# Designs tried in a protein design chat: miniprotein binders against q9bqp7. Part 245

Target 1, 240 residues: q9bqp7
Amino acid sequence: VPQNWFPIFNPERSDKPNASDPSVPLKIPLQRNVIPSVTRVLQQTMTKQQVFLLERWKQRMILELGEDGFKEYTSNVFLQGKRFHEALESILSPQETLKERDENLLKSGYIESVQHILKDVSGVRALESAVQHETLNYIGLLDCVAEYQGKLCVIDWKTSEKPKPFIQSTFDNPLQVVAYMGAMNHDTNYSFQVQCGLIVVAYKDGSPAHPHFMDAELCSQYWTKWLLRLEEYTEKKKNQ
Below, E stands for the ipSAE of ESMFold2; O stands for the ipSAE of OpenDDE; V2 stands for 0.75 times the mean of E and O plus 0.25 times the DockQ between their complexes.

## First folded at step 20 (miniprotein)

Design yj5 (at its last look DockQ between E and O 0.08; V2 from the best seeds 0.00; counts 0 for: placed apart)
Fold by OpenDDE base, look of step 20:
Structure yj5 (fold): chain B 240 residues (1-240), chain A 94 residues (1-94)
Amino acid sequence: as target 1 above (240 residues)
Amino acid sequence: SREELWERIFELIEKGDYEEALRLLREYIEKYPDNPLALYIVADLLFDMGRPEEARKVLERAKELAKKTGDPDLIFYVELLERLIERLLEEAKK
């Protein structure tokens, strides 16, 4: 049980969109402060087993590709991910729909992969927007807040070459999503709250993306796990 | 129960305890040999454990069974993982 329990949901906020919600998606810039990011917290609190598996994978990839080949691979993966997010932001942004979309950004297997998911996405409220949890002292940059099949979600877009049929196969992504939810729900820059999460795993070959929907109950379960990770991070930093 | 066993397997996977997860899955498959999903998960774990040749063999069986069930999602996942394994095995021969 977390020692510093904090609710994921804010009882002072309504789940219903206020009529005052801007028609334009929010894009709050990330301020580089001494406050740890969600990503940093998760990276610094991986289990020994998780670290070991990642290191084994890395060593294997280096053995197969060479050191330079692995660096190139890693750079390409990062670039592909970045381009994918940029393309999604362009697609989901009302203002950019009028700009000449870089056709090259839209001609990706990842974009093809998510087409069926995008059909169910509406009511975009935030894109690439910073969230801060002032009480729990962490920050993050969320990809998207939108309605998926009529439910308001924090949506996290991921790229993968490997199938991810189960939410458990998405590593710490569920924790990232709920961390963003909890922060957003208590960030004064947002007038609304979210109760659901969505992880979308896009595939490079254009195969249909896999949506992992997280209802309020599942979000609450992962929120407890997130709080434990945050406490572990805090303790590690006090001992350094 | 079958559900409790799967929950435990997924908890182990989430924690990165792939050896114990694999053990439980093997016991499950011994009892239920014609479950293509279980075989797929075994192949997936073996792949992540750096055992691609073993993963390939298990995945071949998973593919055959998946085709018999007609589950398009499972067939897709099997085929995608198969292509990934094949690519990695080909690159290792270079």
Scores: ipSAE 0.563, ipTM 0.831, lowest interface PAE 1.1, mean pLDDT 89
Fold by ESMFold2, look of step 20:
Structure yj5 (fold): chain B 240 residues (1-240), chain A 94 residues (1-94)
Amino acid sequence: as target 1 above (240 residues)
Amino acid sequence: SREELWERIFELIEKGDYEEALRLLREYIEKYPDNPLALYIVADLLFDMGRPEEARKVLERAKELAKKTGDPDLIFYVELLERLIERLLEEAKK
């Protein structure tokens, strides 16, 4: 149990967006500061097993591809993820002109992979929007806040070359979702809150994406683990 | 405990004490023979120590068990190491 427990939900807020809100999704800019990001906290609190597997994977990939081949592989994976997120923001935004200007952005297996999920997404409230937990002092950049099958969710989009049919296969991604959720629920830039999460894993070959829905109970369970990771990060920074 | 044993194993690997890490890993596998991750780590260490024939044998067991669990990341790691081992063994024949 974390020593500085803090609730994920804010009782002062509605869990429903206002019906009179504008249809343009929020996009709060990310400001550079000394407050750690969600991804930095998670990266710096990896277990020894995670570190071992990552280090050996890098060494083995370099043996197979060479150093230049590995750099090319890594760059392509990053670019594919970037293009996927850009395409989703375009699709979910009311700016149809951007969508029409970059047809290459929309032609990918990843976009085909998520089409059945997008049919169930509506009421987009935020896209690529910064969140800050003003009490616990961490920041993030969430992908999307929208309704999925009628439930308002923080939605995280992931690309994967490997099938991930179970939420356990997404390892730290549930922690990212609940960290963003907790931050948004306690960020004065937002007037509403969310109680559910969704992780969508899209595949390069166009195979149907796997949605991983997280109800409020599951979010609360992962929130406790996130608080432990944040606490561990804070202790490491004190000790330097 | 299992957690203490794994912590010690990874500490030994970080220090480069691969022989002692292997001894503890084999002790773990004696208790938990159906753990594909433990078998993969044994094969990875043996490969890094220049024992690819031994690594190949252990990795065959790890591959079978990894497929039963359906862990896509572990299957990927096993298949990558398998390709490297086979390449090294082919080059040694030349």
Scores: ipSAE 0.644, ipTM 0.899, lowest interface PAE 1.2, mean pLDDT 85
ESMFold2 (binder alone), look of step 20: mean pLDDT 81; pTM 0.766

Design yj6 (at its last look DockQ between E and O 0.87; V2 from the best seeds 0.74)
Fold by OpenDDE base, look of step 20:
Structure yj6 (fold): chain B 240 residues (1-240), chain A 94 residues (1-94)
Amino acid sequence: as target 1 above (240 residues)
Amino acid sequence: SREELWERIFELIEKGDYEEALRLLREYIEKYPDNPLALYIVADLLFDMGRPEEARKVLERAKELAKKTGDPELIEYVELLERLIERLLEELKK
């Protein structure tokens, strides 16, 4: 049980769109400060087993590809992910803000993969927007806040070369999503609340993406786990 | 506890005490024979120890179990190690 319990949902906010909801998606810039990011908290609180396996994998990849080959591989993975997010931001942005759509960004297997999900996405409220939880003292950059099948969600887009049909196969991604939800729900820059999460795993070959929907109950369960990770991080930092 | 045992195994591996790590892993596998992760780690250690034929045999079982569990990351690790084992075996025939 977390020592410092804080609710994921803000009782002072309504899930209903306020008449003041901007017609344009919010894009709050991430400020670099001393406050840890969600990603940093999760990375620094990985289990010994997870750290071990990743280190062994890295060593084996270097053995297969060489050091330069592994650097190139890592760079390519990062670039593909970045381009995918840029393409999605372009697609989900209002047409009037779409400067020169780089048509080349839209010609990817990942974009093809998510087409069936995008059909169910509407009411975009935020894109690539920073969230801050002032009380719990963490920050993050969320990909998207939109309605998925009529439910307002924090949406997190992931790229994979391997099928991830189960939410359990997404590792800490559920924790990331709920961390963003909890921060957004208590960030003064946002006037609304989210109760659901969505992880979308896009595939390089254009095969249909897997949507992992998280209802309010599942979000609450992962929120407890997130709080434990945050406490662990805080404790580790006090002991350094 | 299971967690304490794994921590000890990882510490032993980090220290390069692969024989003792293998002993503990084998005891673990005897108690939990259908653990693909433990089998993968055994195969990985055997590979580092220059025992690729033994590694291959253990890894085959790990692969079968990993596919049943549907863990795509473990499957990826298994497949990577398979390629490395095969490469090493080819080099040793030379």
Scores: ipSAE 0.755, ipTM 0.936, lowest interface PAE 0.6, mean pLDDT 90
Fold by ESMFold2, look of step 20:
Structure yj6 (fold): chain B 240 residues (1-240), chain A 94 residues (1-94)
Amino acid sequence: as target 1 above (240 residues)
Amino acid sequence: SREELWERIFELIEKGDYEEALRLLREYIEKYPDNPLALYIVADLLFDMGRPEEARKVLERAKELAKKTGDPELIEYVELLERLIERLLEELKK
């Protein structure tokens, strides 16, 4: 149990938008600062098991591909993810036309993979938008806030070459989502809040993406785990 | 506790004391014989210690169990190590 529990939801806010809300999604710029990002907190608080497996995986990949081959592999994975996120932002933005879009960006297996999910997404409120939790002192850059099958969610898009049919297969991603939710719900740049999360895992070969919906109860469970990771990070920082 | 045993195992691996890490891992596997992660780590250490035939045998069991659990990251680690073990065994025949 965290020593310094803090609520994920803000009772002073509704999960419903105001009637006069603009139709253009929010895109709060990420500010350079010294407080940690969600992803840094998660990276710095990996278990000894996670660290071992990741390090051995890297060593084994280098043995298989060679140093240069591994660098090419990791660069390609990074670029595929970046292009996927750019394509989704473009698709979900009401300001862009098909003529203004990069055709290569829109024609990928990952985009094909998420098509069945996108038909259930509406009411986009934020895209690639910064969040900050002033009280708990962390920041993030969330992918999307939109309705999924009628429920307002923080939506996180992931690329994968391996099937991830269960939420347990996404490891720290649920923590990332709830950390973004908690930050957004307490960030003065946002006038609304979100009670649900969605993780969408897209596949390079175009296979149907796996959606992982998180209702408020599941989000609360992961929020407790996030607070423990943040607490561990803070304690680790004191000793450096 | 079980968590303390795992912490000790990883400390030994970090220090390079693979024989003692293997001893503790074998003790763990006697109690929990269906843990694919423990079996994978045994195979990984045996591979680094230059014992690829033993590593292959253990890894076959780890692969079977990892597929039952549906853990895609562990399956990836197992399959990668399997390819490296087979490559090394082919090289040693020459």
Scores: ipSAE 0.634, ipTM 0.903, lowest interface PAE 1.0, mean pLDDT 85
ESMFold2 (binder alone), look of step 20: mean pLDDT 82; pTM 0.779

Design yj7 (at its last look DockQ between E and O 0.78; V2 from the best seeds 0.72)
Fold by ESMFold2, look of step 20:
Structure yj7 (fold): chain B 240 residues (1-240), chain A 94 residues (1-94)
Amino acid sequence: as target 1 above (240 residues)
Amino acid sequence: SREELWERIFELIEKGDYEEALRLLREYIEKYPDNPLALYIVADLLFDMGRPEEARKVLERAKELAKKTGDPNLIEYVELLERLIERLLEELKK
C-alpha cells in the first residue's frame, strides 16, 4: 500500500471534452526538466526477477545471433516500433490526406493488425503529447487520447512478435497508461480528463491486434501499483 | 516466505553461486511444483554450468507447465533456451 495516497482523477475537472476545444489534436512538446519520466521510474524499479529474465534473454539472444546479429535485431525492432507510431500519428491526424502520407510507412503488418481497432477509435484529442503530474512530479509522452467505443481513453500502442491475449502478459504497460492518465488529469495544459485506458497490442504478421480495455475501477487498481513504483523510485533516489 | 526465498535465489545467481542457487530452487520446486519459471531457471543455470543433458530434461517439464498455464513470455524463453541446448548437444555428438 502507498504511504502517501493521491487520487488519479481531478475533482475540479470535467471527464468530458469541451465542445469548444480545438479540432486538431493536442501535441504538447516534451520539455527539458529534472523530474523523472514514467519510463525511467519503471525501468529503475524493476524487480530482481524482471532484471534476471531480461539479462538472461539478452545473453541467450546473443548466443543465438552473435553480438552484431543481436544489435541488428534490436535496432530493427526499435525501427519497426518507431515507424508504427509514426504511421498511427499520421493516420489519426485529421489534417492528413492520402497525398500527405508516406505510403511506405503504411505498409506494415502492424498497421494491418490494428485496422479493426481503428474503426472503433474517434474523437482524437491528443497525439504524441507530453504530460506532467504537477503534484507528484513526473512526466511522460503519451501516444494517444481518443474515444474507444465511446469511452475517452489514454491509448498505448505496442508492437509484439508473440500473442499477448491477457493484460497480465503486458508487463508494466498498464502502469504506464495509468501514470499518463494521472499526469494528464493534473496537467494545466489539458482542460479535460480521462477515466479509462486502452492498451493495443499489434502483431507483425498482421493478425488482429488485442485490445486491453481498462475501466475506471481497473485503472484505480493499477494506479495504486504505479504509486508504489513511484514511491520506490523516490526512496532509491533519496538514498542514491 | 516465497518472496524471501526468491530474493535469496536471485542474490546467489548474481554472485555466481549456481550450486547453492540450484539447491534452493530444487527445494522451491518440491514445495511449489506448479511453477514453470523455477524449472526454467534451473535449466538455464544447468546450461551455463555445462550440463546440457540435464538442462534439456528439466526444460521439457518447464515447457509442459508453461503451455498449461498459458504464459507466452515464458514459452518464448523456453523455446530460445531449447534451441541453444539442442545446438550444443548436436555439436557435442560430432
Scores: ipSAE 0.631, ipTM 0.898, lowest interface PAE 1.1, mean pLDDT 85
Fold by OpenDDE base, look of step 20:
Structure yj7 (fold): chain B 240 residues (1-240), chain A 94 residues (1-94)
Amino acid sequence: as target 1 above (240 residues)
Amino acid sequence: SREELWERIFELIEKGDYEEALRLLREYIEKYPDNPLALYIVADLLFDMGRPEEARKVLERAKELAKKTGDPNLIEYVELLERLIERLLEELKK
C-alpha cells in the first residue's frame, strides 16, 4: 500500500465536458524543471530483472550488429517513433489542413496500422500537451486526450515491429498512461478529467494496431502501482 | 524468497561467477520446469561460457515455452540469442 496515497480522479471536476471546452486541442509546453518526468520515474524504478534483461539484450544486439550498427538501429527506432507522433498530431489537429501535411509522414505502415483506431477517435482535447501533478511532484508529456468509442481517454501511441496483443506486453505503458491521467486530473491547466486510458500499438508493416483499453477500474489498479513506483523513486533520490 | 534468489543469481552473473549462477538456476528449474525466462538465462550464460551446443538445446525448450506464454519480448530475446549461437557454431566449424 502506498504511504502517500493520492486519488487518480479529482472529485472537484466533472466527467462531463464543460460547454467551455475549447474547440482547439490544448498544447501546453513542457517546462524543463527539476521535477522528474513520468518516464524518468519509471526508468529509475525498473526491477533488477528488467534492468538485467535489457542490459543483456543490448549486449547481444551489439554483438549481432556491432556498436555502430546498434547506434544506427537505436536512432532509426527513435526517428520512426518521432515521425509517427508528428504524423498523428497532424492528423488529429483541426488546424492543420491536409495541404500542410507532409505527405511523406502520412505514408507509413504505422499510420496505416492505426487507421481503424482513428475512425473511433473523436473530440480531441489535447495533443502533445504537458501535465504536472503539483502535489506528487512529477511531470509528463501526453500524446493525446480524445474520445475513443465515446469514452474520454488519455491515448498513448506506441510503435512496434512485433505484435503486442496483450496489455501485459506493453510493460510500464499502463503506468505511464495512469500517471498522465492523474496529473491531468489535478493540473489547473485542464478544466476536465479523464477516467479511461488507451494504449495503441501501431505496427511497421501496416497490420491492424492493437488497442488496449483501460477502464476506470483498471486505471485505479495501475494507479496504485504507479504511486509505489513514485515512492520508490523518491526514496532512492533521498538516499543519493 | 523467489525474489531473493533472482537477486543472488544476478549478483553472481555480474561478478562473473557463472558456474554458481548456473547451479542456482538449475535448482530453480528443477522446482519450476516450465519457466522460459530461467531457461533463457541458462542458455545465455552457456553461450558466454563458450558452450554453444548446450546453449542451443536449452534455448530450444525456452523458445517453445516462450511461444506458449505469448511474451513477445522474451521471444525476441530468444530469437536473437538463437542467431548468435548459430553464428558461433558456424565459426567453430571453420
Scores: ipSAE 0.759, ipTM 0.937, lowest interface PAE 0.6, mean pLDDT 90
ESMFold2 (binder alone), look of step 20: mean pLDDT 82; pTM 0.783

Design yj8 (at its last look DockQ between E and O 0.88; V2 from the best seeds 0.74)
Fold by OpenDDE base, look of step 20:
Structure yj8 (fold): chain B 240 residues (1-240), chain A 94 residues (1-94)
Amino acid sequence: as target 1 above (240 residues)
Amino acid sequence: SREELWERIFELIEKGDYEEALRLLREYIEKYPDNPLALYIVADLLFDMGRPEEARKVLERAKELAKKTGDPSLIEYVELLERLIERLLEELKK
């Protein structure tokens, strides 16, 4: 049980969009502060087993590809992810629909992969927007807040070369999503609340993306796990 | 505890005491025979120890179990190690 329990949902906020919600998606810039990011908290609180396996994988990848080959691989993975997010932001942004979309960004297998998910996405409230939880002292950059099949969600877009049909195969991604939800729900820059999460795994070959929907109950369960990770991080930093 | 055992195994591997790590892993596998992760680590250690034929045999079992569990990450690790083992075996035949 977390020692410092904090609710994921804000009782002072309504789940109903206020009529004052801007027609334009919010894009709050991330301020680089001493405050840890969600990603940093998760990375620094990985289990010994997870760290071990990742290190072994890295060593084996270097044996297969060489050091330069592995650097190139890592750079390509990062670039592909970045381009995919840029393309999605362009697709989901009302303002960029008028700009000459870089056709090259839209011709990716990842974009093809998510087309069936995008059909169910509407009511975009935020894109690439910073969230801050002032009480719990963490920050993050969320990909998207939108309605998926009529439910307002924090949406996290992931790229994969391999099928990830189960939410369990997304590792700490559920924790990332709920961390963003909890921060957004208590960030004064946002007037609304989210109760659901969505992880979308897009595939390079254009095969249909896997949506992993997280209802309010599942989000609450992962929120407890997130709080434990945050406490572990805080404790580790006090001992350094 | 299971966690304490894994911590000890990882500490042994980090120290380069692969024989003792393998012993503990084998004891673990005897108790939990359907653990693809433990089998993968055994195969990985055997590979580092220059025992690729033994590594291959263990890894085949790990692969079968990993496919049944549906863990894509473990499958990826298994497939990577499989390619490395095959490459090493080919080099040893020259």
Scores: ipSAE 0.754, ipTM 0.935, lowest interface PAE 0.6, mean pLDDT 90
Fold by ESMFold2, look of step 20:
Structure yj8 (fold): chain B 240 residues (1-240), chain A 94 residues (1-94)
Amino acid sequence: as target 1 above (240 residues)
Amino acid sequence: SREELWERIFELIEKGDYEEALRLLREYIEKYPDNPLALYIVADLLFDMGRPEEARKVLERAKELAKKTGDPSLIEYVELLERLIERLLEELKK
């Protein structure tokens, strides 16, 4: 168990957004500060096994593709993810209009892949919005807060070339979701909280995306794992 | 503990002491023969040591086990190393 356990949910907040909340999704800007981001915490607390496998994978990819080929590969993966997130923000935002750029993004296999998920998404409350946990001292930038099949969720969108039919196949993604959730639930920029999470894995060929729903109990289980990673990060910074 | 054994193995690999790392890995595999990750790491080390025929044999077993478990990341690592081993073996025939 973590030494400094902290609850993921805030008993002082409602699950349901206020009826007078703005109809425009929140987009809280990231502030430049010295506290760590979720992704930095996760990157700097990888196990020795994770680090070994990642480094050997990089070396093997470079051997297969060459250094320039690997740079192109990683750039293409990054661009695909960025374009996917931009397209989703445009689709889900009532203030975004379809432009020629947006139309090209909307024609991707990844967008086809998530269409059946998007039919069940409504009540978008936040898009690409900063969160900060002032007590635990971390920040993040969440993808989306919306209802999925009637449940208000922090939703994380991922692209993948390999099927991920089980949540265990998504590695640190559940930790990322619950970290954002905990931060949002204790961030004064938000008047409500979220008790559920959703990871959506989209596929380049347009195959139906895999949704990974996380109810409150599952979120609490992953929250404990996140707190351990944050504790490990904090201890590393003390010893530097 | 298992965690301590794996930390020692990775430390040895980082130091370049591949023969000792292989010895510990083979001892682990005798006790836990159903671990495809351990077999993959053996094949990976053998490949770097210039022993691709041995690496290929071990990797075939790792591939069988990885497919049964359905771990997509390990399957990706196995398939990548398999392609590299086959290329090296083809180059050595020249």
Scores: ipSAE 0.638, ipTM 0.900, lowest interface PAE 1.0, mean pLDDT 84
ESMFold2 (binder alone), look of step 20: mean pLDDT 82; pTM 0.782

Design yj9 (at its last fold request DockQ between E and O 0.89; V2 from the best seeds 0.79)
Fold by ESMFold2, fold request of step 21:
Structure yj9 (fold): chain B 240 residues (1-240), chain A 94 residues (1-94)
Amino acid sequence: as target 1 above (240 residues)
Amino acid sequence: SREELWERIFELIEKGDYEEALRLLREYIEKYPDNPLALYLVADLLFDMGRPEEARKVLERAKELAKKTGDPDLIEYVELLERLIERLLEELKK
């Protein structure tokens, strides 16, 4: 168990957004801090097995593609992810019109992959918005807060060239979602809170995306695991 | 503990002590014969040791088991190694 347990939900905050809240999705700017990001914490607390296998994978990819080929591969993966997130932000923002050059953002297997998920998404409250947990001292940049099938969720969009039909196949993504959720629920920039999560894995070939819904109980279970990773990170930095 | 054993195996591989790493992996597989990660690492070591025919045999079983687990990273590791093994076997035919 974590030594410094903290609740994921804020009992002082309403579940129901105020009717006077802005109709435009929130986009809180990320500010440079000495406080670690969610992704930094997760990267710095990978298990020895995860680190070993990732390094072997890199070595094998370089053997297959060459050093220049591997650089091109990683650049292409990054570009595809960037374009996917830009397209989703545009689709989910009210009254945004893409230029003709940017219309190619809508033409991808990944966008086709999520079409059925997007039909169930409504009530967008935040897009690409910074969160900070004031007490636990970490920051993040969440992708989306919106209703999915009537439940307000922190939604995380992921691209994959391989099928990920089970939530266990998404590695640290559930930890990322609950870390954002906990931060948002304790961030004074937000007047409401969220109790559910959604991980959406989109596929390059346009195959139907896999949604991985996380109810409040499941979020609480992953929150405990996140707290352990944050404690591990903090201990590592004490010794540096 | 099993975690300590795996850390020792990884250390040996990183040092290039492939024969000792292979010995420990084979002992592990004797006790747990259907572990896809252990089988993958055996094939991975055999490939680096210049024994690609043996690596291919072990990797076929690792591939079957990895698909059952649904672990997409392990599946990717297996498929990447398979491509490298087939390339090496093709080169050796020349």
Scores: ipSAE 0.706, ipTM 0.931, lowest interface PAE 0.8, mean pLDDT 85
Fold by OpenDDE base, look of step 20:
Structure yj9 (fold): chain B 240 residues (1-240), chain A 94 residues (1-94)
Amino acid sequence: as target 1 above (240 residues)
Amino acid sequence: SREELWERIFELIEKGDYEEALRLLREYIEKYPDNPLALYLVADLLFDMGRPEEARKVLERAKELAKKTGDPDLIEYVELLERLIERLLEELKK
């Protein structure tokens, strides 16, 4: 049980969109502060097993590709992810006319992969927007807040070359999503709250993406796990 | 505990004590014969020990089990090690 329990949902906010919700998606810039990001907290609180296996994988990849080959591989993975997010932001942004869209960004297997998910996405409220939890002292940059099949979600877009048909195969991504939800729900820059999460795993070959929907109950379960990770991070930093 | 055993195995591997790590993994597999991670690590150690033929045999079983679990990361690790083993075996034939 977390020592510093904090609710994921804000009782002072309604789940119903206020009529005052801007027609334009929010894009709050991330401020570089001493405050840890969600990603940093998760990375610094990986299990010894996870750290060990990742290091072994890196060593084996270097053995296969060489040091320069592995650097190139890592750079390409990062670039592909970045381009995918830029393309999604362009697609989901109401201000960007099709004419301003880099056609080259839209011609990807990842974009093809998510087409069936995008059909069920509406009511975009935030894109690439910063969230801050002032009480729990963490920040993040969320990909998207939108309605998926009529339910308001924090949506996290992931790229994969391998099938991830189960939410368990997404590792800490559920924790990232709920961390963003909890922060957004208590961030004064947002007038609304979210109760659901969605992880979308897009595939390079254009095969149909896997949507991993997280209802309020599942979000609450992962929120408890997130709080434990945050406490572990805080404790590690006090001992340094 | 299971966690303590794994931590000990990891520490041994990091120290380069592959024989003792392999012993502990084998004992673990005797108790839990269908653990694909343990089988993968046995194959990985055998590879580092210059025993690629033995590594290949163990890895075949690890691969089958990994596919059944559907763990994409473990499948990736297995497939990577498989390619490395095959490359080493080809080099040893020259």
Scores: ipSAE 0.803, ipTM 0.951, lowest interface PAE 0.5, mean pLDDT 91
ESMFold2, look of step 20: ipSAE 0.696; ipTM 0.930
ESMFold2 (binder alone), look of step 20: mean pLDDT 82; pTM 0.779
ESMFold2, fold request of step 21: ipSAE 0.681, 0.675; ipTM 0.923, 0.922
ESMFold2 (binder alone), fold request of step 21: mean pLDDT 81, 82, 81; pTM 0.768, 0.770, 0.770
OpenDDE base, fold request of step 21: ipSAE 0.799, 0.801, 0.793; ipTM 0.951, 0.951, 0.950

